# VH-VL binders against q8ixk2r445to577: the designs that were tried, part 4

Target 1, 133 residues: q8ixk2r445to577
Amino acid sequence: FFGMLQNKGLTDYCFDYNPPDENQIVGHQVILYLCHGMGQNQFFEYTSQKEIRYNTHQPEGCIAVEAGMDTLIMHLCEETAPENQKFILQEDGSLFHEQSKKCVQAARKESSDSFVPLLRDCTNSDHQKWFFK

## First folded at step 30 (VH-VL)

Design a36
Fold by OpenDDE, last read:
Structure a36 (fold): chain C 133 residues (1-133), chain A 122 residues (1-122), chain B 107 residues (1-107)
Amino acid sequence: as target 1 above (133 residues)
Amino acid sequence: EVTLKESGPALVKPTQTLTLTCTFSGFSLSKYGVGVGWIRQPPGKALEWLALIYWDDDKRYNPSLKNRLTISKDTSKNQVVLTMTNMDPVDTATYYCARIWRYDDSGYFDYWGQGTMVTVSS
Amino acid sequence: DIQMTQSPSSLSASVGDRVTITCLASQEIYSYLAWYQQKPGKAPKLLIYAASTLQSGVPSRFSGSGSGTDYTLTISSLQPEDFATYYCQQYDRYPLTFGGGTKVEIK
């Protein structure tokens, strides 16, 4: 699966990654932004290694979750996907992070009109369901 | 190598306007995602953000001081200027300029000038 | 404004010690947090951004973690050059705000 990773519940919002330094594409949070399909910042690939790859750049980035954190951080992909980079995109659309045993949820920031993908306890909420577009 | 350097008066009288200039090198303020901000630190105290300006001329100010602050840039000269009106002894501090990388709506400061001490005294 | 409460304000430690500094935000900041180190008479130095990403050149003994409102800076094994004051800074929203600082002193 590849393309824009769009949230079901939060209409028209997609994973977005746009690091400020093109020479250092890792280390920043993956955010949510309106799906626009422009550029390469919203193109992701779900691989057989259960990675969510940001593969429009070289070296390729892979979404990871640091221990104790609930945000998605871009790391470099590795030959063998580390445990913190493994996600299961379920048939129902839920995006499950194996190591944390939590689901990626499109969340609204407090007192803000901005949104962020966060790891939360898994529910049947459409805000935790994602699909490639 | 990224460098920033603050310049301006070391001494300002109360009610006067402080003008500080940040001259930087090693990067351009025309680059997407880049900004320059000002942070001050009273002696022995914590850091306080004052203002910043991004490559696209987006300006942000600390609301507590917004009415006193003006920030501007001259990209061609690699300079950012901060003016602060109605200076008071309480504004005595080391003033830093720093490069900010913007991600989402805000950012963090990855390179700092050495700072310039500004004393407000009659 | 988001208030950043840093604790402790000061601590005494020895070389080799594990040191943990906490930053508590008055509201969630979603890992938009940076840590700085400042030595006397010097400008702050960026250590960590995005709560856990080490700035280039920063020793691996430094690490950051946290979520929601609670974030920590950890020095796994304190070195002589690590005695300094540390600050957290949120950049989730304006105005940008810093913690009160934590001075790490020699025991």
Scores: ipSAE 0.925, ipTM 0.968, lowest interface PAE 0.5, mean pLDDT 96
Fold by ESMFold2, look of step 31:
Structure a36 (fold): chain C 133 residues (1-133), chain A 122 residues (1-122), chain B 107 residues (1-107)
Amino acid sequence: as target 1 above (133 residues)
Amino acid sequence: EVTLKESGPALVKPTQTLTLTCTFSGFSLSKYGVGVGWIRQPPGKALEWLALIYWDDDKRYNPSLKNRLTISKDTSKNQVVLTMTNMDPVDTATYYCARIWRYDDSGYFDYWGQGTMVTVSS
Amino acid sequence: DIQMTQSPSSLSASVGDRVTITCLASQEIYSYLAWYQQKPGKAPKLLIYAASTLQSGVPSRFSGSGSGTDYTLTISSLQPEDFATYYCQQYDRYPLTFGGGTKVEIK
């Protein structure tokens, strides 16, 4: 799949990535922002290797979660997807991170109107449901 | 190569106004997401953020010092100026300017000047 | 305001030791955390941002991890040039705040 990765529970919010240096895309967190489809910040590809690729930019970025962490960060894609870059987009819309055994959830930042995707224990919450548009 | 350099007086009397200039090279403050901030460090103590200014003239101040601080920029001269009023001996510190990258709403400092020591005494 | 508490405030270690430094935020900061190294008489140097991302040119013996309020800087094998004071800084929200520092000294 390719497109905007949208949250079901937090309606009209999508994965967004806008690194400060557009020539160096590695190392920053993925955020959630209102879906708009303008520019290249909100287009991701889900691959047969279970990667979530930021492939509207070269070199391509792949979303990862480091061991013991809960934030989604951008790494460079590798020929064979590392375990920390593997996500299963399940039939029910849940986005499961294989290595951590946790699901991606849309979360409101404490004391803020900003939102971020975080790993959390898997539940049936619509905030853990995602789809491409 | 990115460089920043602080300039200003080494000695200031209590109640006077301190003006510090950060002159930088190797980057432009017209670039989206870029800013310059000021951080101080009293002798033997931790770092304290003071203020910053971004490429789009968005300015942020440490609220504990907000009424004493003014930050401005001259993009064509590669300069950022910090003014701090009503100086007191407790403000004695090394003052640094540093480049900040804005990601979302805030950021971290990737290049620092060498610092300038400011002593406040009679 | 988010207070950053570093521990320990100082430690002594030998070359080759594994060193860990902890930074505790008073509220969740979502991995918006940077680590700096400062040697005597010098400006701080950025080591890590986004809690785990190494700045270009920083040796791989440095690593960062953590989530929520608890973050750790690790030096896997301490080198002579690593004796310095280390600071964490959160950048989730204003005001930007630093930890109190951890001085790493030669044993």
Scores: ipSAE 0.542, ipTM 0.889, lowest interface PAE 2.5, mean pLDDT 91
Fold by OpenDDE, last read:
Structure a36 (fold): chain C 133 residues (1-133), chain A 122 residues (1-122), chain B 107 residues (1-107)
Amino acid sequence: as target 1 above (133 residues)
Amino acid sequence: EVTLKESGPALVKPTQTLTLTCTFSGFSLSKYGVGVGWIRQPPGKALEWLALIYWDDDKRYNPSLKNRLTISKDTSKNQVVLTMTNMDPVDTATYYCARIWRYDDSGYFDYWGQGTMVTVSS
Amino acid sequence: DIQMTQSPSSLSASVGDRVTITCLASQEIYSYLAWYQQKPGKAPKLLIYAASTLQSGVPSRFSGSGSGTDYTLTISSLQPEDFATYYCQQYDRYPLTFGGGTKVEIK
């Protein structure tokens, strides 16, 4: 699967990554932004190693979750996907992080009109459902 | 090598206007994602953000001081200037300029100048 | 504004100790947090950004973690050069705000 990773519940919002330095793509959070499909900031790939790859840049980045964190951080991809980079995109659209045992949810920031993908306890909410478009 | 250096008066009288210049090298303020900000630190106290300016001339100010602050850039000279009006002894502090990497709406400061001490006194 | 409450304000430790500093935000900041180290008479030095990303050149004994409003800086084994004051800074929203600082002193 590849393309824009769009949220079902939060209409018209997609995973977005735009590092400030194009030559240093790792270390920042994945955000949510209106789906526009322009540029390369919203193109992701779900691989057989259960990675969500940001492969529009070299070296390629893979979304990871650090221990004790609830945000998605870009790391470098490795030959063998580390445990903190493994996600299961389930048939119902839920995006499950194996190590934390939580689901990626499109959440609204408090007192803001901005949104952020966060790890939360898994529910049947459409805000935890994702699909490639 | 990224470097920043603050310049300006070491002594300012009350009610006067402080003008500080940040001269930097090793990067360009025309590059996407980069900015320069000012942070001050009174002796023995914590850091306080004052203002910043991004490559696209987007300017941000600390609301508590916004009426007194003006920030501008000269990309061709690799300089950022901060003016602060109506100085008071309480504004005595070390003033730093620093490079900021913007991510989303704001950012963090990865390189700092050595700072310049500004004393406000009669 | 988001207030950053840093604790403790100071602590005494010995070389080799594990040191943990906490930063509490008045509201969620979604890991938009940086940590700095400052030594007397010197400018702050960036250690960590995005709450857990180690700045290049920073020793691996430094680490950051947290979520929501609670974040921590950890020094796994304190070294002589680590005695300094540490600050957190949120950049989730303007105005950018810093914690009050934590001075790590020699016991």
Scores: ipSAE 0.924, ipTM 0.968, lowest interface PAE 0.5, mean pLDDT 96
Fold by ESMFold2, fold request of step 32:
Structure a36 (fold): chain C 133 residues (1-133), chain A 122 residues (1-122), chain B 107 residues (1-107)
Amino acid sequence: as target 1 above (133 residues)
Amino acid sequence: EVTLKESGPALVKPTQTLTLTCTFSGFSLSKYGVGVGWIRQPPGKALEWLALIYWDDDKRYNPSLKNRLTISKDTSKNQVVLTMTNMDPVDTATYYCARIWRYDDSGYFDYWGQGTMVTVSS
Amino acid sequence: DIQMTQSPSSLSASVGDRVTITCLASQEIYSYLAWYQQKPGKAPKLLIYAASTLQSGVPSRFSGSGSGTDYTLTISSLQPEDFATYYCQQYDRYPLTFGGGTKVEIK
């Protein structure tokens, strides 16, 4: 799959990645932003290696969650996908992170009106359901 | 190579206004996402953020000092200026300017000037 | 305002030791955390941003991790040049706030 990765429960919000230094596309968090389809920030590919790739620019980035963390961080893609970069987009729309056995959720930030994609225990919440447009 | 350098008076009397200039090279403040901020450090104490200004003229101030601080930029001269009013001996500190990268709502400081010591004394 | 509490305030360790410095935020900061090293008489130097991302040119013995409110900086094998004070800084929201610092002394 390729396109904007949208949240079902948080209507019209998409994965977004906008690194300020175009020569350093890795190392920052993936965020949630209103879906707009403009520019390169909201287009991701789900690959046969179970990666979520940011591949509208080179080198390609792959979303990872490092051990002991719950935020989605951009890493460089590798020839064989590392375990921390493997996600299963399930038929019910849940986005399952294999290594941690947790699901990606559009979570409300503490003391804020904004949202962030975080790993959480898997539930049936629509905030844990994602689809490509 | 990115460099920043602070300039201004080393000694200020109480109630005077401090004006500090950050002159930088190796980057442009017109570049998207880039800013310059000011941080101070009293002798033997922790760092305290003061103010910052981004490429798009968005300005942020430490709320504890907001009425005393003004930040501005001159992109053509690669300069950022901080003005701090009503100086007091407790404001004695080393003042740093530093480059900030905005990501999402705020950012972190990747290059720092060497700092300038400002003493406030009668 | 998000308060940042560092611990310990100081520590003493031998060359080759693994040391860990902790930074506790008063509320969740979602990995928007930077670590700085400051040697005596010098300006701070960025080590890590996004809680775990190593700044270019920083030795690989430095690493960061954490989630929620609890974050750590680890030096896997302490070197003589690592004598310094270390600061965390959150950048989830304004005002930008720093921890109180951790002074690392080499025995």
Scores: ipSAE 0.724, ipTM 0.917, lowest interface PAE 1.3, mean pLDDT 91
Fold by OpenDDE, fold request of step 32:
Structure a36 (fold): chain C 133 residues (1-133), chain A 122 residues (1-122), chain B 107 residues (1-107)
Amino acid sequence: as target 1 above (133 residues)
Amino acid sequence: EVTLKESGPALVKPTQTLTLTCTFSGFSLSKYGVGVGWIRQPPGKALEWLALIYWDDDKRYNPSLKNRLTISKDTSKNQVVLTMTNMDPVDTATYYCARIWRYDDSGYFDYWGQGTMVTVSS
Amino acid sequence: DIQMTQSPSSLSASVGDRVTITCLASQEIYSYLAWYQQKPGKAPKLLIYAASTLQSGVPSRFSGSGSGTDYTLTISSLQPEDFATYYCQQYDRYPLTFGGGTKVEIK
């Protein structure tokens, strides 16, 4: 699967990654932004290694969750996907992070109109469901 | 190599206006995602953000000081200027300019000038 | 505004010690957090951004973690050059705010 990774519950919001320096593409959080499909900031690929790749850049980036954190961070992809980069995109659309055993949720920031993808306990909320478009 | 350097008066009288200039090299303020901000630090105290300006001329100010602050840039000269009105002895501090990388709405400061000490006294 | 409460304000440690500094935000900041090191008479130096990403050139003994409102800076094995004051800074929203600082002193 590839394309824009859009949230079901939070209408018209997609995964977005826009590193400040094109030569330093890792180390920042994946954010949520209105789905626009322009450029390369919203193009992701779900691979057979259970990675969510940001592959419009070289070297390719892979979304990871570091221990103790609840945000999605861009790391470099590896030949063999590390455990913290493995996700399961379920049939129902839930995006499950294997290592943390949590689901990716489109969350509204406190006292803000902005949104962020966060790891949360898995529920049946549409805010935890995602699909490629 | 990225460098920033603050310049301005070391001594300011109360009620006067402070003008500081940040001259930088190693990067351009026309580059997407780049900004320059000002942070101050009273002697022996913590850091306080004052203002910043981005490549697209987006300006942000600390609300507690907003009415006293003006920030501007001259991209061609690699300079950012901060003006602070109605100076008071409480404003005595080391003033730093620093490069900011914007991610999402704001950012962090990856390179700093050496700072310039500004003393406000009669 | 988001207040950043840093603790402890100071600590004494020896070379080789594991040091942990905490930064507590008054509300969630979603890992939009940076850590800085400052030595006397010098400007702050960026150590970590995005709560856990090491700035280029920063030794691997430095690490950051956290979520929600609670974040930590850890020095796995304190080195002589690590005695300094450390600051956290949130950039989730304006105004940008810093913690009060933690001075790491020689025991």
Scores: ipSAE 0.925, ipTM 0.968, lowest interface PAE 0.5, mean pLDDT 96

